# VHH binders against Decaprenyl-diphosphate synthase subunit 2 (dlp1): the designs that were tried, part 5

Target 1, 294 residues: Decaprenyl-diphosphate synthase subunit 2 (dlp1), of Schizosaccharomyces pombe (o13851)
Amino acid sequence: MSFPFASLLKRPSAISSLLSLKKPGSWSSILLKAVGVLSRDSRWHSDLLKMLTEEMDSLNGQINTWTDNNPLLDEITKPYRKSSTRFFHPLLVLLMSRASVNGDPPSQQLFQRYKQLARVTELIHAANIIHINIGEEQSNEQIKLATLVGDYLLGKASVDLAHLENNAITEIMASVIANLVEGHFGSRQNGSVGLSNERTILLQSAFMPAKACLCASILNNSSQYINDACFNYGKFLGLSLQLAHKPVSPDAQVLQKNNDILKTYVENAKSSLSVFPDIEAKQALMEIANSVSK

## First folded at step 1 (VHH)

Design q5 (framework vhh_7qbe_3)
Fold by ESMFold2-Fast, scan of step 1:
Structure q5 (fold): chain B 294 residues (1-294), chain A 121 residues (1-121)
Amino acid sequence: as target 1 above (294 residues)
Amino acid sequence: QLQLVESGGGLVQAGGSLRLSCTASGSTFDMGWFRQGPGKEREFVASINWGGGSTYYADSVKGRFTISRDNAKNTLYLQMNSLKSEDTAVYYCAAKHGYLYWSEPSQYDYWGKGTRVTVSS
């Protein structure tokens, strides 16, 4: 039967960017399964994407009030609102939180901490999208507004991190902000997205999902072995998504090499999950990885 | 290799309109239009993300030009209205790798050969 998340999948502004991933039909079914896993907890009173959308809309409304209803606000936030990566990291955090506790239901306090971490990842991601989409074609007013909006979102993320009261998670997520900035500078210096620079790719595409998954396992007081597995799942998933969205090479040898590397990344992501029992959360994470290659 | 083919350029009088099209041989993510006028460097005109919800325009063309796309046809459009002599240039279609974008030419991986637009007084 239908549930609220299914209606959000029909709303282009809510999830159309997620459907832009390599296999939109398969991706929609995977998202529905992921929501199914999360919604089995009776404490969950609303759709994850709806909750995050409402939170971002609330923040946008607050900023709009502070900027005296500046008409540029809608324009500078469009890159985020239409992004293909919106809500990806929150989904990984919540699925990984379930997988790393062997599917056991969390305490009320731990459940709130998972949601706080998920929100932190989305705030950092939104700030990054707004900041990296600042271009020379924009007016000085647009550039200033976009800078301040992104800074505000990072400020909100910092407050939420402080409320988690976990120094390791705070340090790791702060390092994500640094990774994203460093990766952006690396890509600009290379005159491209840095597709041939392994470090730039790791900084821009791999470390965010890797560290998000790692932090979810840290909230569970998991062993270093399990922490490493969570980090590696996110890392290889991020690498596989970056490579899968790369334009097809005209060189048959390069195309074959890229296909082989993609398969290796997907298999490494899936293999990282071997530490978990075959519960619904693990199955959803396996299907997410598999959807990238086939 | 991904091929981008522009069309729709030509000679038009000041105040006139032209619609440029760019057809890609395969799927693209973010796309944009750039132009190079006589004796000038290549400059940004407009960009659009894959979903069509995020657009950027150079200040010189805001309110006059509209960028749009049809993903089912792998086609990008630029509707140019109220053309000025300063708009005379070769217009290039560009496609970017990934699902995030910015307006630097160096950030685009694929380029068409260009279509010439001449605006007479």
Scores: ipSAE 0.000, ipTM 0.119, lowest interface PAE 17.4, mean pLDDT 74

Design q6 (framework vhh_7qbe_3)
Fold by ESMFold2-Fast, scan of step 1:
Structure q6 (fold): chain B 294 residues (1-294), chain A 119 residues (1-119)
Amino acid sequence: as target 1 above (294 residues)
Amino acid sequence: QLQLVESGGGLVQAGGSLRLSCTASGRTFDMGWFRQGPGKEREFVASISRSGGSTYYADSVKGRFTISRDNAKNTLYLQMNSLKSEDTAVYYCAADYSGLWFEEQYDYWGKGTRVTVSS
């Protein structure tokens, strides 16, 4: 109750609230297919919620102690709690892990590593949302609290990465943190010689899902060919979502060009999945991509 | 720094074929072909991942053009079949940096090779 974000994740209705937000073009609609696939293996669904709930409980307990039950905690976590993108990267990791195992069930140790990677992606995503929503309109106390909460989540992610004991994954996920920060500076430096609009979009929207999918494939000791396919699915999915959520242009030619580019990104994401057997996880990943262009 | 050199351009009749090559002075990650026709903006033609496992084509060239690479020779190829007058352009080779970090915006570009398709 003292931390409504943690209490939301404790409810079985955390998934039910995702399922009830069925508006076209929302992440909740897109995630319905992924949740359906994962819930057929109850271990994936319940373990994801347990992992996230335990982490949020730990976070809530520590921050409430440190801040003497600061009421501003609700305000600084609101952007993440209200985000339709919550659980998106964990779900991609788990679906891609299932798709890239060539039909073999994972060992208990490998299954735990999938969940650790999924947790890392959500911690980084939550920290990013909290940090990027720090603005000049907020009080010094809100800014300090948001900074510390985000830093704590990144600290937890770094420890979890170290415990995965995979140098490639550690370097790739560390690069995601750098990509998100660089992309934020690119978007704020209007008129500065720095980053192109295309590079800013790649850094902010594409590399996180791309590298999450890549890391899931690396955990399975997949070939470079499969690794490339996983990266490209996540990259094109991220690019397509950024375009789909962009404000509608009043210029008919720009609108047509954007629609053509969106269709190309969706088809590229779908074609990247051609390397996988036609199992439920692949079908869910295909449907996620299809849902972006509708 | 990395240098890209395109070759294989020239004059061909409509319906003919050409093969373009691009040689890199060192290791590359993702590579692609772009083109710029007379009075037009530069447009995407085709791209290929480092392993060669993923290829992407512009709708206007799909089924007619084939992108491939030979990593041992640091060379990229574009096989162009059933050429049309609309394919007349300067063709540019582009390469991403080599390494574990995946960044899709191409950092390196060649100076281009001219392809003219006569009717």
Scores: ipSAE 0.000, ipTM 0.152, lowest interface PAE 15.9, mean pLDDT 74

Design r1 (framework vhh_4orz_3)
Fold by ESMFold2-Fast, scan of step 1:
Structure r1 (fold): chain B 294 residues (1-294), chain A 125 residues (1-125)
Amino acid sequence: as target 1 above (294 residues)
Amino acid sequence: EVQLVESGGGLVQAGGSLRLFCAASGFTFSSYAMAWLRQAPGKRREWVALITSGGSTDYADSVKDRFTISRDNAKNTVSLQMNSLKPEDTAIYFCAAERGYSYGTWYEASEYDYWGQGTQVTVSS
């Protein structure tokens, strides 16, 4: 077909790996629905898919150069390479960047800044997955290498943040790193740190997509009203996806309560989009939110 | 302009109840976490209760099971229901708002973007 998505499906890339997943509520099913919306005739949508392919091929290339010479690095990066959440935050950054510009195509310079922000979010996400999957079942050598790989990715993210030359975005994305660490620590300490279950979920699952969407809006010099809408979309989407990926409770009362909360989060995410004109990027963000509720 | 206006403070006897209200204007209330902090004479501000934009709540150990925080996004208000009040609860109570752009460490007064002027709560022994 003429649509670039057909080329993406034939590539042995991380996006092709994501699309091979079959479970309900997986990121692959959400991405397929979003791409379905984006498959309409539009140069911006073509540029979006090209950017995702190029950035993912670049990240895969870097990881492959590490794993080609070291089987331990292959095992260490495997949790990230097989993660269904790969490229989720880049997709949100690019869609939100488009939505907050009211449908007009961005300049090539601004589009390059969107790509840089998208890359930062994926580097932070990759580092987090590698670090949180360090366990006692791994050898001392594997633990050391996993720590160093995660640190390297965070270092690379810091350099990319510096090149954006926006202090607000740098501070916000740095806070995401702290949020992820604090959230993980809180979940493992069983309340010895004083974090509630709700706060732990916000830190681990909500603030990263929330702050990614916020930073996309900041790149467009959007108003505080629009910035708040972007933050809320990402926050409620993150909360909804965390609930959707939880194992089904055997307790009917707990299951019903979780389903009601999930519907509330999805509706809040969708309501946050009301500030945007009804363009394809908004429709894609709406479809992503709708895809979470089953 | 941003404004937070507290009400409902006053004098109450130990074991009694009091309800505080905070009316917010000038910002997107539904996007903000809302909190109550208190300050006794000669002491630093102490975090008491928090409600996130999603409705999740958290409380300081000293007030847990006695205080309940709630919000009404349609009216841009947050309230604090205080039950089983103790003399130690005597303080000026402040309404505060935080957007979540920080590290998410809402226990510290420095994390809050907007503050009210405070309302006095006095619990007699």
Scores: ipSAE 0.012, ipTM 0.336, lowest interface PAE 8.3, mean pLDDT 76

Design r2 (framework vhh_4orz_3)
Fold by ESMFold2-Fast, scan of step 1:
Structure r2 (fold): chain B 294 residues (1-294), chain A 120 residues (1-120)
Amino acid sequence: as target 1 above (294 residues)
Amino acid sequence: EVQLVESGGGLVQAGGSLRLFCAASGFTFSDYAMAWLRQAPGKRREWVALISSGGSTDYADSVKDRFTISRDNAKNTVSLQMNSLKPEDTAIYFCTADIYEWGSDYFDYWGQGTQVTVSS
């Protein structure tokens, strides 16, 4: 079965019960541990989820008024709501923010900036899932609605980026939107002009978690050395997840090569964390990487 | 009861075209990603094409630009348009439903298959 990550984050009161699970090394146990690390110190997961849920509920209410309570909105948001990757980027941002802290405890303002960056990553991710799942089988009304919902989410992300008041982070996160669009077109290659398969995978799957982790370290005013480590963790984690999430090839040689590449990506992600002290956030990030190859 | 029924296979000459169909019943078709796989005699089953619940597509390198996968949620069908067929495309083609989720990429249901034979 798939791990319902988004469902776990929707029930903060249930998390303490789920943290008693005794299955070490499973993906669900690792994610529960990561959520526990965040919850223990600041209850960040419940505040972030509440903000994101309230914003989506407000949008859904308004659009339902315009569509006469039509199930179109439910249908349009279904690919995102069913995605196991919901809130994954926020979790990475918050864990990396904790791991890359430079000796001094974060100020109240810095904690708010961490949460705002986490929100930006989820809004961009949600918009991307909604947009890439637009297909010919949908009605013209569904296509228009999906386009507008995605645009609204990107608009909200832009406002949040403006409020972060960091030009570097704004430019980096804007470039993520361009990366996702470019990667989508790259996968629809025209024979005479197109992107390599490797470049397309980087754009679609690696640069978003890479740049999210990078921006977390930038908020901490980390050195270039730490910034590079954060980027590489996210990059190799994204590449490993993309490879692990592809349909399994029945070709034994292709399968073996993909397994070898997956192990290399996981080890590169883990090695990137060597710059951090052995704190709970680093351990959670290590376990997330380990879970991909298991 | 989950049921997948493939059709549209046949004998065709190299360079020709065929369109395969898969009729699904017994589950909420629109919630699932759908895929086509193929198996030639004495060989392993090979993934060919995938379409998400929202219509995003992905293809094996061996068939990219020649095959097109599509779905009709109103009729609970998935189709595979095969153009520029080669003798190497000779295989039994299977329809399957997949939940494409992080950490659990596997196929939930498999059909009986439809034979495609491409003569040189």
Scores: ipSAE 0.000, ipTM 0.101, lowest interface PAE 20.3, mean pLDDT 73

Design r3 (framework vhh_4orz_3)
Fold by ESMFold2-Fast, scan of step 1:
Structure r3 (fold): chain B 294 residues (1-294), chain A 123 residues (1-123)
Amino acid sequence: as target 1 above (294 residues)
Amino acid sequence: EVQLVESGGGLVQAGGSLRLFCAASGSTFSDYAMAWLRQAPGKRREWVALITSGGSTDYADSVKDRFTISRDNAKNTVSLQMNSLKPEDTAIYFCAKYDSEEWLDYIQGFDYWGQGTQVTVSS
């Protein structure tokens, strides 16, 4: 349930000792296994957590210049810090980049671009979590600061996108921000006037991992066929996660229908990976998909 | 730790509205997500609505567009506004504290107290 992922990322031997051939019991277990795969290549032992921590420290310093204290920063970031989906998109980007190179190691330049893309996805994700958790119980100052924190993280993502110097990726990641905002509007309606439930789910849960995986394959100059496979893996994984994280209905008919849909999404995600060679990164992506149907 | 007490149930005609209340005691109410569940006569418990500590909401498909969940952290209260009620909504309604870490196993993740509040919808 609770694992110190930050501490484990600093000690690859500790991560390795926790990897098991046993069926994963939780997201924490499968994420540890995925991190284990990435940490075995020292070039891929990314300081993603350090980069994100440095951005939070920089933001905290800027907030302190606006105020004589920062007690609201912890409260503003609490929904994100408690989120089980932290670093999920970076892990997908890095695993997908490894899977799509047919086992060949990426160049140093390409590896740096993967790290930048991974950081972009996490900055966008963090901003989204902070923004969607703005509630009516918060003070006007808390609402203002949460808005500014999210905007700041999106600004950082925009700078990182500019540094990637890839117009397709910039457009795709910008569309992710639009997808998340549009999906949030849909979820705030009673549903009678807003977006369809299917469209809202795609916007909030599927397009982010789908487009993250797509962008990873674009960085490899992959074929359209591979790009579509990466998009579909992320899309179906996102759909399966959203469904799996809904409260389990005690109604047998509803539960059966949801289980059937979940199995379909998981199988579609796994089938999308058939285009890749059977290497450790592909196996990690397969195991991530399988863990959702547990 | 957190003790929950439901109220606001009653008899209402189909198409009518009803508002349920849940009062919580103890500290840290604002740190938890809160949910409403229901159990119809002779059937298993069903999840109805969820509100996170930050105010984000989610609903079961059977009640989407008809029910609205809200919370008041200053009063340690969560409420469920039920509109366009149907005979199928007849059930005992329970409020529950939800821990996000245990959401995939929501029956074990919910803490609730009392006998709930009875809602009866006549045709």
Scores: ipSAE 0.000, ipTM 0.086, lowest interface PAE 22.3, mean pLDDT 72

Design r4 (framework vhh_4orz_3)
Fold by ESMFold2-Fast, scan of step 1:
Structure r4 (fold): chain B 294 residues (1-294), chain A 123 residues (1-123)
Amino acid sequence: as target 1 above (294 residues)
Amino acid sequence: EVQLVESGGGLVQAGGSLRLFCAASGFTFDEYAMAWLRQAPGKRREWVALIYSGGSTDYADSVKDRFTISRDNAKNTVSLQMNSLKPEDTAIYFCARGLPYDWEHSQYSMDYWGQGTQVTVSS
């Protein structure tokens, strides 16, 4: 398959994709260090990107059965391709997997399961970005196509979850899909659902990274104590990122309060890592948290 | 070792009030959301109320205007004030650590549970 969709999602390197983020240079340096920790074990990011693009190639084949005009796929994938959060959850899964085993390299079988979980998180994330960007001056045909593309990605994630053969991880990751949808309703100013602002933020920004980190530790058969720490790291990191990306308030009092809350979230994320020995994967996770408050 | 101990349950007449308490130990209490869940005879466990680490609260629709959850981070306690009690509120009430993202999958958001305290509301 050589449709625009597949070619636009296929990049030379996941590292190149991460380094093209709109974040400051310090963020790029931190991401490079984090990827460096994982690349010492194997070419995880290239393998993950290959797996994701293979699914996009399969999708293009199926879409071609009911549409002859593939240029619409370019517009459908654009929000995802431009997202600064591409590969964020896979990176967390793989770093947390390394931290949970004290930096020891995983068995071949376990490493394949890490990559499969990382792929699931990226498929869900891509589907969410495509779906939430529906309705931005798009044609009716573009809206239909975007809906179907997102649904297909979620279907592929479901198959991958089934292949992991872990009921706990399947239920947790399925709940992430529900969390993202519920959070979207809440972002409609608590319109028809009546969600609190705090719950809306958790659903949209915190539970995905929290549950991704939790599932990584579950794959390692970690204790509940370690599972808790992984969940909390992801939760507070997600809350930190949401707050850090919020527009700067013109009210000095609100700005100071938000800065204080941001510092608290960052420190809580870092404190969650205290259960791990001071190894390179933990250091990378610490630097990711520190980069948010800059 | 994480430990959650509930107290305050009992028998009360419809329209009455009860206050439940949960004493927590073995973890950094102020970093976690705390929740109350209940299980009525022959039914599945359901979420009732939760309080986030920052103090924000959410309630199940059935208890919204009647129950109030609160926390004391200095004492590592969470409490549930139950007013205008109905026979339908009869259940074992559990204190839990974590957040109920979905009642059906709450076990993954609630990682530790107390043993529960019985609340019986007579007609």
Scores: ipSAE 0.012, ipTM 0.332, lowest interface PAE 8.6, mean pLDDT 75

Design r5 (framework vhh_4orz_3)
Fold by ESMFold2-Fast, scan of step 1:
Structure r5 (fold): chain B 294 residues (1-294), chain A 125 residues (1-125)
Amino acid sequence: as target 1 above (294 residues)
Amino acid sequence: EVQLVESGGGLVQAGGSLRLFCAASGFIFSSYAMAWLRQAPGKRREWVALITTGGSTDYADSVKDRFTISRDNAKNTVSLQMNSLKPEDTAIYFCAADTYWSGEYLTDEAEYDYWGQGTQVTVSS
């Protein structure tokens, strides 16, 4: 939905230029590296790039169309449009879906199901960002619009989940909404409710990518062993990104401990991919994990 | 085959200590949050302690500061150190695993991926 990111997907030379200008470890630089790796298989690269471009365009068009270009919409959607985590979950769903089928091109029907799951994850993510950025400093009109926009996106996600016709995926994605809400309250009440910082981080940052990856695996009717591996990749990737975005501690011992934990999360994410053959999708998932610690 | 096997239960005097062990096999242990739950005669199951994949712990108010949960990923084990035991701690103790941890302290069998058969703990007055 961001014009600069859409431009990068359509102009490969711009991707190479921006990789040199982005801060190492930022989600934007990680995303650009993953897209770069995908350029080696022309057919699979074309299919994946088309899926990502269509999802980005679809969400932008949907939000503008149903609000009839409401002049308050730009302010309401600004936190989401400025978010570096846009399309993080769709990318993981599409890469994980490819990895779990030994690199074989999906059938047209299965391809549509991957795209539908990817859309569900981004609708939930967008709704969450819009809702958590509602503040008392905003006008009553802005608060009402933001609430309704988020609710509308969740309603669209529910319809898309129903069309997937998979009860396990529906329950898992519904639980993501609960996880995000519980994590938000945990961060505000952490000391008073006894909720640990790690639990709050899991709920806010880890379970969404974990469950997105898990659902991609479930769509492929994978074994429990493969499902667990997909969940772990997303979980440890989410934990590593959260830790990498944490402010640098002035305490040398805390800084060393956080660096060691980050390395452990990255290695656990990479280790989770050992169940997949060494194909382009696995290489892209490995590169995403490696980029977090740089 | 997925297995969770509890051990270390038994009869102990009030004020005493016991250490429970749970040995896991047949799944990727490091991927799972591990919990201990208990069921006293005539009562519903209650959650006792939780340890996340990263090692963070949480405890029910009734056992806080008396019980300690820990895990060893190299050995695929989770343990519960129980100190200052009370007659009210008498129950069957179950080990449970959850990969989809929702952040809730679940008590129903259907709410966890895997369960052990339980080990009896009896605390005499």
Scores: ipSAE 0.000, ipTM 0.248, lowest interface PAE 12.3, mean pLDDT 75

Design r6 (framework vhh_4orz_3)
Fold by ESMFold2-Fast, scan of step 1:
Structure r6 (fold): chain B 294 residues (1-294), chain A 121 residues (1-121)
Amino acid sequence: as target 1 above (294 residues)
Amino acid sequence: EVQLVESGGGLVQAGGSLRLFCAASGRTFSSYAMAWLRQAPGKRREWVALISSGGRTDYADSVKDRFTISRDNAKNTVSLQMNSLKPEDTAIYFCAVKYPWQGSYHETDYWGQGTQVTVSS
């Protein structure tokens, strides 16, 4: 199963091929729908896929070079490689970059900065998945290796952040790492209890996509009003995805309440986009939000 | 990390005025909203004034028409002009940066050391 995936991830068409192998209703299905919206202009679709493919190739090359010769590293990276949330944050960064600049093609310098920001978000996400999936069922050797792999990916993210030469983005992305760690401790020390549970959900699921979208708008020198809109889109999208992944309640009243809250989060995410011009990138971001409530 | 230093507090008689200053380091200041909050003895912290990076202002009902918040992005400073002071305004006043990731227009996360304001009857 992993054999065909390794081959596909290294090819220019890897994203569309990878998405076609995922279950309906997953993040991969949502990505496929967003790409479908963008394909109305074949040139725009090609540029977006090129950006995503370059980041996928960079990340997959790094990880697969290690795993091709080491069965322990293959096991350690398996949770990330099988995750349907791969490239979620890179896609948001790239779409938000287009939405916040009226869809105009970026300069070569700005294009490179967007790709580097997208890479940073995926490195942090991959490290988090690897660290979160450390469990007592694993050998001490596997636990040590998983810790080191995650730390290495965070180190790579730090170097890439330094090269962006933007102090605000560096501070924000560093705070994402802190948020993920704090959220992990919150979930381990307490069950789902009161206000602490709400904060834990924000830290684990909302602030990462929120801050990824925020950083994309900061690269565009956007106003704080637009920065806040980008943050809110990512925040509500993250909250909606977390709620959508909760087990379906057998209690009809609880199910209805959760569906109503989910619709509210989706509508809040979509409303956050009202500050942007009606272009394909905005429509793709709208479709990503709509797809969560289906 | 953002360094915030408040100043300008002191003792003043009811009906008097004070101007508070907040000095910030780094370029983070010009990109974000700045807020003034206060904490009175034995009470919870409360927000009193907010100014966006673009200069839009908002005030708590208790201080509206008496307090004026302003900023100078070139000097990385924010000021709070307090007029018609009341004994109820006695508190430690804090300068804070409102970051977008807080999700609320009125939320603030980072604090300075504070400056004491005491209003005698």
Scores: ipSAE 0.000, ipTM 0.186, lowest interface PAE 13.7, mean pLDDT 73

Design r7 (framework vhh_4orz_3)
Fold by ESMFold2-Fast, scan of step 1:
Structure r7 (fold): chain B 294 residues (1-294), chain A 123 residues (1-123)
Amino acid sequence: as target 1 above (294 residues)
Amino acid sequence: EVQLVESGGGLVQAGGSLRLFCAASGFTFSNYDMAWLRQAPGKRREWVALITSGDSTDYADSVKDRFTISRDNAKNTVSLQMNSLKPEDTAIYFCAREFSDDYWGPTYLFDYWGQGTQVTVSS
């Protein structure tokens, strides 16, 4: 039911079509506002997120080249290409970068660093989706190709991290890769009780957006107080999105409990933003959190 | 594998004291942050106190200066000393293992819980 974010960026005519849906609080409306905020904020490039999309398309072309146009590439990359979560982490990085500054325009070098960090998060996310979608039903050739493509994307992320020349960000983003792998292993042990599932959810869904937001704050040389707020926004947003995307429980008590927890996560995410000035980027982040409980 | 067993709950009069104990097994206790949480009748489960693997402590505002969390790594136990108890402290108290990331530390999110011990404070 949600439109892929990448589809909005590639087809300007699709944006006009989505605007005609006119449902208040829809995901499409929120994405359009977030894209608008970033486009107005881009001093040197009219659309940073569009540039990132074009870079990912270029990487897909490079992968096609070194795999000699392997016909299995479409199948192993399809989960990522069709994902509604494409460019979600870059969007958070770019919005959080704007929200965590006091309205001062960043230098051209800082804008480039924002883009590099955003790219790192998307490369890690793409690699993760490709790797976690490796299943027993796939051929040995598909498994090998998916593994190598994911490794290639992680290699590209490592180069980008090296170019940021920030050891804290490098360690944090490397730990995201470890979190995602550990979380995937945990999720395959379906016999665990709900409490051990909370650990798995943190690893798979919360730490990626949490650490992406934290790293954006670190790039701005923010205080520990602001760093904490950025981490908590991403953490609670990730938890709320995971819960919101779970199948609706037929058990009324379980459904009520999940709705109560969801409201708590959304409120915690919104409360984390209280440390930021009331600028368009903060408003966009508030709307993203509010949309999760609708 | 992981097991947490609470004890020490009971009925006490307002202004009284209780000490709760949690016996942990099935994991390397000294490597984990531990917490106490509580759930009052008809209310959401809330965090009460946290103790890190490095013995740093943190408390909810509602219990600050009245409750003290401690741990004994040799015995794999965490304890909660509750003083100046109020009727509003009536709840089931749960021992929990905190999931923390090596970089960030305490997340205030918990992956294993005990079955809880009832604390009732009469006025």
Scores: ipSAE 0.000, ipTM 0.218, lowest interface PAE 12.5, mean pLDDT 77

